# Ledger of designs, part 11: VH-VL binders against q2ft37

Target 1, 241 residues: q2ft37
Amino acid sequence: MGHHLKRVVSPKSWGIPRKTDKFVTKTSPGPHNKNALPIVVWARDQMGIVRNMKEAKHVLREREIIVNGRPVRHPDMGIGIFDIVSIPKSGKHYRILRDKKGRHVTIPIDEDAASSRLVKITNKTIVKGGRIQLNLRDGSNVLTDKQYKSGDSIVLSLKEGQKNEIIDHFPFQPGNMAMIIGGKHSGVVGRIIEHIPVPGSLPNRVILKDESSGESFETIDEYVVMVGRESPAIDRWGIEE
Below, E stands for the ipSAE of ESMFold2; O stands for the ipSAE of OpenDDE; V2 stands for 0.75 times the mean of E and O plus 0.25 times the DockQ between their complexes.

## First folded at step 1 (VH-VL)

Design x1 (framework fv_ogalvibart)
Fold by ESMFold2-Fast, scan of step 1:
Structure x1 (fold): chain C 241 residues (1-241), chain A 125 residues (1-125), chain B 107 residues (1-107)
Amino acid sequence: as target 1 above (241 residues)
Amino acid sequence: QVQLVESGGGVVQPGRSLRLSCAASGFTFSSYGMHWVRQAPGKGLEWVAVISYDGSNKYYADSVTGRFTISRDNSKNTLYLQMNSLRAEDTAVYYCARDEYTVEYSGTYEYFDYWGQGTLVTVSS
Amino acid sequence: DIQMTQSPSTLSASVGDRVTITCRASQSISSWLAWFQQKPGKAPKLLIYDASSLESGVPSRFSGSGSGTEFTLTISSLQPDDFATYYCQQYNSYPYTFGQGTKVEIK
C-alpha cells in the first residue's frame, strides 16, 4: 500500500455506479463476464424502471425482465452486447449495443427482432457422436451438424419450441458487414474489405470500409463481430447521439 | 402430469459401485436441468450433483467429487447417477429433482419444483 | 460454501397457532431461497421459491419473506396437515446448501 491506482469514477465516465459481481462459481457460465452491465444497474440507472434494490428484487421475483428468452433472477446478472432484454408486461424489447465511446446503449426493438439473438463463434470442437460444438463469444455453447467457421456470427432463435436453433449465419468474409466492439473504432459498422492473417502470436488484421464516410480502417479479429451480409442486420435504428 | 421415478437402490458393500436411474415423464425432459439430492437416515437434505439440459455442464458436491458421475439420456427421458467407491457415509435416500425451466443456463441458480419418491442406498459390510 | 442455519431446530405448536421459522445465510444470497416441507417417508415438497413466491397449489396460510441473509417462513394458522419438517435452501451459488431443518410437532 502507498500508491493508488488511477481509475475513472464510474458516475463521471458514464453515469453507472461501481458494482462488483458478488457471485463467483466455476459453474457460472453467464455471458459477457468481463464487460457485463449488472441488470439492476441497467434497470435503475439506464432505464429508470426501478428506484432501488428492493424494487429490483420484486420485479425479478415476478419474472418481469427476460434476458435472451429467460427470466432474470439475480440482480447482479450481467447483460452485454447483443443481448435481448424484454419486459413482457409493457410489451417492450431492447437490444444492448455499444456506442463509439464503448458505453453500453439500449436500443428499442420490435417483438420480431427480440425473437432471436446474434452471437459470434470463437471456436469449435468435435464431440463424441460426430456433432460439432460451437463455442460462442459470450461463453455459451451450441451443438450443430453443420459446418461453421470461427469468427462467423450466428443468429439463435429465442422462440418457444425453437430455442437455440441456428436461423441465420453471417460469414466472416470480404463483402459482409461487421460491427467493431473494441479498440479505437468501437461502435463503427463497416464492410469487410480484407482479412490479413498474421503468423505467430500477433493478432490477425482486418481492413473495413465505413461506407457512410468512405473511410477505410484497420482493426484486429478479436474486435470484429459480423452483423450482416450485403446490409447490416443490427443497426442503431435512428438513436440520436 | 410431471413424474420422476427413481430406481437402482439397494444394499451394497463398501468400495463397490451402484448406478441409480430416474425415469421422467409428463414434460420435455431435454429442456430441464436435473439434480440429485440425498438424505441420510434421520438427517437433513444434502445436494449431490447437477447436470444441464444437454449434458454439457455438470457440478458435484465436494463429498462425492471424483467418485460419482451424473449423466442423462434425453432419448430415453432418463437421468443417471453412477456411484463408485461407495462409503458408509453415502447411505441415504437418493432423490432426483427437476430445476425450473432454464434451457440456456440449466443447472445454475434454480430451485427444485418436482421431486421423485426416492430410492434407498445402504452401504454396509 | 454458503452455510444455512435454521431457528428453531424443533418447534412445538397447537392447531391455530401462528408459526414462524427463521433461516440465516452465512453470506448474501439475494432472494434466491426456497422453502420445502417434508413429511415422514415422503419426498420434500416445494412451498415457497424466490424467498416470497408461493408455489401453485400451496395453501395461502404459508408465506415467505426476507432478502440477503435473513429469511422467514410463516404459517398464519397452523393446521393438522402442517406438522412436518421444514427446510430452507439457497440456490444463489454451487454447491446448493440446505438448512438443518425445523421440525414442527404437536404440543
Scores: ipSAE 0.000, ipTM 0.418, lowest interface PAE 15.3, mean pLDDT 80

Design x2 (framework fv_iluzanebart)
Fold by ESMFold2-Fast, scan of step 1:
Structure x2 (fold): chain C 241 residues (1-241), chain A 124 residues (1-124), chain B 107 residues (1-107)
Amino acid sequence: as target 1 above (241 residues)
Amino acid sequence: EVQLVQSGAEVKKPGESLKISCKGSGYSFTSYWIGWVRQMPGKGLEWMGIIYPGDSDTRYSPSFQGQVTISADKSISTAYLQWSSLKASDTAMYFCARHEVTYEDSGTYTFDYWGQGTLVTVSS
Amino acid sequence: EIVMTQSPATLSVSPGERATLSCRASQSVSSNLAWFQQKPGQAPRLLIYGASTRATGIPARFSGSGSGTEFTLTISSLQPEDFAVYYCQQYNNWPLTFGQGTKVDIK
């Protein structure tokens, strides 16, 4: 019996071609969810949960990945900003956000934060029976008998027996907190100071203040997602500096 | 206002090195990609590559990989395109352009603001 | 790489007339298609992105349409300042590729 030292392998060669880069597909301005990240890409490339398509299909068949309270059944199912991904076997929960490069980032969150999701209202339609159908930024819909405005955010329950119930509401108005999801201020959290509607084809403008820095900045309506009324609602969604 | 200002025209001999610049102002330089586009005399536009100045993530067109180096200095809001050894075939107008990256539910702009161009002439 | 083909190579139009420019991709690029205008001695200017969305500050006379492999740029009432070369660009697949350009000349 003697002492043995584990030998290390030589460092990997540099200069591997970037042939798997899909930069151009990450910058599409297409309809909502057209650029969503496939779950198999997320699980394989960002999380390392699966190594290949065979493992991905097995994990999905066993209901091991839950998106917004529902088991994922297809490996090409898209996930996007503010989606909740849970891995029940490991007790882990994540919120999908976006960095300044336009890439998906995965934020660990606790079980309480994973029991609901935040989504922006883009439009509303009156349907048969007099109920209001809210069209949501992720392309989904929810029916309600209460009045909401386009631009507002709502919080939908993901709990069993309460799925898609509206449990909170953050109006798009001065004084309330927002996260910027596009443009030069992507990833910034600020307080709405002023909304400037612009007639015609130019985007409406929004002025926000970053309470931490004291700096004011300007963006467009499309890039604003309400995440609270007053501080500290942001903390409830696991959004951190 | 958003501006990209490029360095002045260059006249070089084959085999010489060159580094041209593109300075951004009026926006958060580290929050947008900067791309480089070549236009040979009397020809169309060719995308060369792109850099994200916030972390220097750089991507090249396969046609330009190994021919040029793209870099950025975020402390002075400046991106660079450089050659170690110029060829006569590098004679062209070179443009830098800003690219806004947002996708899924916000929409994406392509090259929305352009520099004025840097003319590079390589002759013996 | 995806090859972008523009037609016609040159289009002769009188002021006030409608101009229609075509762009074809060698394979589907969905709606990830942009149009640029370039005047002599100037940098290109973004006109349209997402096949049909006008960029900020672009006049309403410019419109884009199409998806997949066939795209069109229309100038509804050509102004003197619109005589230029127009390029389409796909950003659906790596690497990014431009068409060869369509030159819009006066009749």
Scores: ipSAE 0.000, ipTM 0.405, lowest interface PAE 17.1, mean pLDDT 79

Design x3 (framework fv_fezakinumab)
Fold by ESMFold2-Fast, scan of step 1:
Structure x3 (fold): chain C 241 residues (1-241), chain A 124 residues (1-124), chain B 111 residues (1-111)
Amino acid sequence: as target 1 above (241 residues)
Amino acid sequence: QVQLVQSGAEVKKPGASVKVSCKASGYTFTGYYMHWVRQAPGQGLEWVGWINPNSGGTFYAQKFRGRVTMTRDTSISTAYMELSRLRSDDTAVYYCARDYEVTYSGSYTEFDYWGRGTLVTVSS
Amino acid sequence: QAVLTQPPSVSGAPGQRVTISCTGSSSNIGAGYDVHWYQQLPGTAPKLLIYGNSNRPSGVPDRFSGSKSGTSASLAITGLQAEDEADYYCQSYDSSLSGYVFGGGTQLTVL
């Protein structure tokens, strides 16, 4: 069977957990620092698996929440777009995405889908004896001996013995599939039609075809994350109802 | 039936410019990317660049940047490639070739139809 | 110099099988980019033979097949015929060059 992603129903604002306060717990240093959702806020407000900080600390002490293959140590640890969250006791796995309003949404996935994560390359540097360090959109880094370009997406293995091994690659080029993560078209999945470099300080432009409507639209490089070639890396996104 | 009809052979002196045309028929001209590929005598194929006939947008291989200009005229479904400051090693058959639809959802970027080529000879 | 490496020539007798290799690197075929194949008969333009590693366009006989593994691709021709005498080119995309790349071409001779 193919992998199916569905959007998890968010907790209602009048129930526990209830998300009505605009104040958010500060995210600890780590990947996704600026745009991350603290794990305690996710567990309490999005998932309802803990009621308060005391329960959250207990769950983390017992290694019950795993992010990107690693047990979470601190309740303020940040999670962000494309992160994989697993709860071993319940056999449940989730991918974090964004909706059209820029909110984090939690998509249930199966164990195979949870064995890897997708991330965009923002830059690269030469480090560690001439090896290439890829700087990733979430602020993390990975070392490789292979050549990749800024703007491309890679799939990193989360399996023991293969941790951070690059197992797939989606080039930023015409014909490939992308998800928009910012601006007016946030949450849309489309096909890259054309990349238009713009001289100077203005952002480069990208024209995509919306797969659901068949209409073309324009965005900027920064908002484009490659998610596949002919098809997305996953069968269904579950972003729309 | 898709056809790409190219202009006739050209003989130029070093330092001159050449402009090759490619007239498309049998499909919606503005719906597909147009590439240019060259082949020196007895040599292999070398990609020069592409134009999007819908937007007028272009992208050129690094080797040709500053010397090549691609344009199109949508009223006559014709694409053009102009190469300036010609050298003897620019002697080649220049092909136009069609790529995937501008609005197509497929991921393949193959050259599905080719013109018959225009021989450009650069000699003194 | 071609970015993708092909043998300069290959030969076979009528009815036999020949295989043409296309060797790339981590920036093209090894990076996951698809490989396409073109047939160029003497004095003619190239014709699309295989696209997307293994797909045949309408009108291409099933004697032609493509495959891709790691940093390399192969074109197989079975039931070799005299009219198969041509140059064969592989093509992919290269992320380091941000452009389309071709193999050096392989001349097929039917003995």
Scores: ipSAE 0.000, ipTM 0.399, lowest interface PAE 19.7, mean pLDDT 80

Design x4 (framework fv_alirocumab)
Fold by ESMFold2-Fast, scan of step 1:
Structure x4 (fold): chain C 241 residues (1-241), chain A 124 residues (1-124), chain B 113 residues (1-113)
Amino acid sequence: as target 1 above (241 residues)
Amino acid sequence: EVQLVESGGGLVQPGGSLRLSCAASGFTFSSYAMNWVRQAPGKGLDWVSTISGSGGSTNYADSVKGRFIISRDSSKHTLYLQMNSLRAEDTAVYYCAKDTEYVESGSTYYFDYWGRGTLVTVSS
Amino acid sequence: DIVMTQSPDSLAVSLGERATINCKSSQSVLYSSNNKNYLGWYQQKPGQPPNLLIYWASTRESGVPDRFSGSGSGTDFTLTISSLQAEDVAVYYCQQYYSTPYTFGQGTKLEIK
């Protein structure tokens, strides 16, 4: 027997908008990414773990769904790209990605891969005591005594006793590997060739090479997330080449 | 204030080569994609090639792939088209044309400014 | 490739009368995510380079007289000149910029009747 709710699949065509998601619903008010998928929609429609809101609230009260190391409390909590979702009772772990058509996809991963998460640094501020606060793409923050640059990606531990410890770092620079998360080339993994700063209010440009297609392409730095150094961390993150 | 001036056209024999230039002024050259569009005598417009603002992405019409190379020099505000292995069917006025926006590579947009064109004649 | 077909190939219209030029694309050039038609119209007078008239199917370029208008969506587009003037004698081209390669219609030659 299938799920209680039927799903409609968008047709495959060049004209499919990459930002359109067939499971889009409204997330709770706040600084959430507007492209985020509510956890109740994921659990009910994508995974079939719960049948309705009442069952979803029960599962959340029992702390049966963990996102980025924290039990989810609210059914409208948004999940987004690179988020780690764990179901401890079943021993299953997932990473949320987007396919080349811009749809949310749930990638099964092992427990080791689920013990850390990749996130892009969007800004940094100095806080009390002179420490550096890194502002992350998912809206969270971490404190550090080390210097990092906006545009870089860091790997945060989700392990007990090490939560939010920075355990790896992928600088935004030529030679390193990146995944594109917006625009025409969303879902493509490529090597940074050049970063071109643009004066004024226009976004800075990034040239990447997709070695699988042989094509060089250009995007804006907002759409670039570093996923590795000279060798990509693709398999580690469950991203297909 | 936007000005595009093509040069480098002329008479060449089949199998020969020519290099076209387009001097650009009046806009932030490196921020916009540039195009070459040709028009054979008495015929319609035929898109030849595009290059992104950075020069990192290029595209070509199938008829010129492997023979023509589009490039740009941001410091000189100049667009180039290196034409090799020329054929009689390459005879045309070649226009350089500015794309309308700073856009992601591979985006196709309309052309808001055109140069006066330079004539290339490939004849035996 | 997206093929652009114009009709008619040539058109003769009396001064002050309405001229209508049609353009058909072999594939839709409407992008649903932004609800825009990736279609433009150019005017080319004898001995001159093309001049942009219309973009996004219906937006008139700055400096273009209001007698020029564009309409249509998806695959079928029309350029209308509401009251033909002598200076409007030209060849008109539609162009899709939905995908590479950029393609133009074969052109419609507009003459005074």
Scores: ipSAE 0.000, ipTM 0.409, lowest interface PAE 16.9, mean pLDDT 80

## First folded at step 2 (VH-VL; framework fv_fezakinumab)

Design f03a (at its last look DockQ between E and O 0.11; V2 from the best seeds 0.00; counts 0 for: pae E 3.9 > 2, placed apart)
Fold by OpenDDE, look of step 2:
Structure f03a (fold): chain C 241 residues (1-241), chain A 121 residues (1-121), chain B 111 residues (1-111)
Amino acid sequence: as target 1 above (241 residues)
Amino acid sequence: QVQLVQSGAEVKKPGASVKVSCKASGYTFTGYYMHWVRQAPGQGLEWVGWINPNSGGTFYAQKFRGRVTMTRDTSISTAYMELSRLRSDDTAVYYCAREGYDFWSGYSDYWGRGTLVTVSS
Amino acid sequence: QAVLTQPPSVSGAPGQRVTISCTGSSSNIGAGYDVHWYQQLPGTAPKLLIYGNSNRPSGVPDRFSGSKSGTSASLAITGLQAEDEADYYCQSYDSSLRGYVFGGGTQLTVL
């Protein structure tokens, strides 16, 4: 029905078996795009931490799952790349990433890492009062008085008392570290070598280099997320495949 | 398939240190917590601690704090447990075990075969 | 010494039903944390038998069942077989310790 998808047509990015049940939860409009992973699918099908929808709803009602510092209320809420998922009772925290096949993967992180999240700036809007609204890749936005550029990444605090404060900034520029989050090179972390603007409606090109292997990769702006400057902001991303 | 291959048996003198390795395969090493559990001869299971292979973060049982160090090498999907200032009562089989996902509490879904560490003068 | 309390031993004849109790406290089982069970055959590493109080991993016969109530959990084995002779351990999480806690283990003898 309207709230369900046939499993056979579920996004490949969900990385779930398609031949088990006929239907799967459809992601509600909201964070990220239509390919966002419903929290219930994450919990049930990926993590195996709930057995069914009934149990999932119970867990959600009890505010047992926190996403980006907010309790999840609905099973169809979508999660996506760089989201922070926490289960307070267990003391466990997770970061959502994508592997080389574009599938959502869950990486355990420590409490400190879970105190902030990375997000890409898609564009900017001037709002009343002259403040700048940063429209973020996940569909959320934040207000700021500082100047940032589209394509940059910001780090937002998830700590109580300073939620959504910008605590770090990674400019989209050659020489800085980025992660590819889409396409055939998804999961690759490399240094931006060149940004190649393309006239027209075609996406701009970005050349990255994996300094560990020396291999160069070409992708598009949309698939590039800054993850640091000289070095990645985190020690390990946990992506193997 | 998931496999945890541990290093071979060790014989140590009191006061020495031992470092046991656990090589993981068949899954994303950094995607799961790794626990260490030991079992003295004829005794029960005793939790030593866990490591987050992704971040390197650790948490040790109080009993072992100050003596145990858990590390990992992500490049070879290997976890390490080092126990220092060994004493006779440290004689045990040491297991590495992957944590399976559970909402309310973690469990160990895959275990290594264990590494016998014998501490004797 | 173990945080969770198990009987040291239980026994039963083939075909019988046996139960192994696991008694915790308000900081672990009583706090709502799930109980897991492991089977350890002689000379082998522990094997996950039950997770999440009552779930069986693939390959575990339905003769094994788990339950939890209050501050205690129980493992039930029906149709006892000779191959079931082993040590059984319950395990949970303790909020005060922030880590795994095991029972003392129960040796099951098949008569």
Scores: ipSAE 0.295, ipTM 0.768, lowest interface PAE 1.9, mean pLDDT 91
Fold by ESMFold2, look of step 2:
Structure f03a (fold): chain C 241 residues (1-241), chain A 121 residues (1-121), chain B 111 residues (1-111)
Amino acid sequence: as target 1 above (241 residues)
Amino acid sequence: QVQLVQSGAEVKKPGASVKVSCKASGYTFTGYYMHWVRQAPGQGLEWVGWINPNSGGTFYAQKFRGRVTMTRDTSISTAYMELSRLRSDDTAVYYCAREGYDFWSGYSDYWGRGTLVTVSS
Amino acid sequence: QAVLTQPPSVSGAPGQRVTISCTGSSSNIGAGYDVHWYQQLPGTAPKLLIYGNSNRPSGVPDRFSGSKSGTSASLAITGLQAEDEADYYCQSYDSSLRGYVFGGGTQLTVL
């Protein structure tokens, strides 16, 4: 029972009422950080598709829920923004996003939209043989023979026979479209105006223009996820509001 | 006793909109997806889409995207389907139908009586 | 044309057994999606008869049964009664159409 977290200390991004129950499930170690949404919280509290932990464990034992192309096995496995959650038996597919208040939201999508996922590159590692390993925001990794930079986004295929192939690329650069995933501007889609490197250990700053309001704003590079090049690609990710 | 009570029959002109309601009782409204299915006179059943009343998420059949909007009001346990830019071939009985407890199979276990929408010039 | 093919009509005498087929493809039944069956009595809303290929909800007589094999499913009705005269629809999910689909319907006549 050490996997329980008091509800009042749960991350705000989970979008659960903090004062309705005493405890919630803690996020297990996994590809996402501790602010990731446990799959059981998603299924029980956000979606209402399981009633309790016992039912959730049964569903997971039967491998009924697929995240990013793989069955989830543990009820406290975390899911995060841009993850693809599929329920193959009923043909239902979803993408996890955040709303303007920073809460996780679940966007229903079709099979074609569920056949790829968007992911930010956090850093790179040179592995044996000189191959490049891209380390991704969700904690996963891919190998590539192409040049990509930290802060870029890539699109990975989830299709049979093409799993984890890089099928698109959105460079982190002025003029390209981004979505903000944290801070007071969470959920905002904007065009990068300027990146401002900051010496030392402080986060680099990014200035963007909100395309809907025309207002400029500032955030840190950690919160910036590229979602398109010069032309918007936001329709394919379901982030248009 | 699960019950789905739909709004009454409507007669509309081409180009108008119609909004059909479906009031649920006898179960936890937010715990089950709601489907909408229509049946043109003398024809079979045609799926229009679903809504998750808990999250408000919707998914529509391709044929209806851009013309259909599904909403709900959880305070009165009511689902709505609005169809715009009506055409004569939209004449049909429109049913709401609750997705069954075994969500993983995608079947509809309780149906409303239907709402006849007639589109005539 | 319906994605799931059903015979347009079947008939049987009271007490007889009839079957209604539902033929799909690799994008629906053949992909492993479940088949559900609905009965629609004249002038009424559809009613769930069989779900998950073979399960009967409470209140459905055990003379109704369902099965699935390959790309096809079947509804069997034994001990036909006059009240069984209705239209019957199969339903599944179709990945190519990205949505739920119904068969074209089968009109059952009890002689």
Scores: ipSAE 0.408, ipTM 0.758, lowest interface PAE 3.9, mean pLDDT 85
ESMFold2 (binder alone), look of step 2: mean pLDDT 94; pTM 0.954

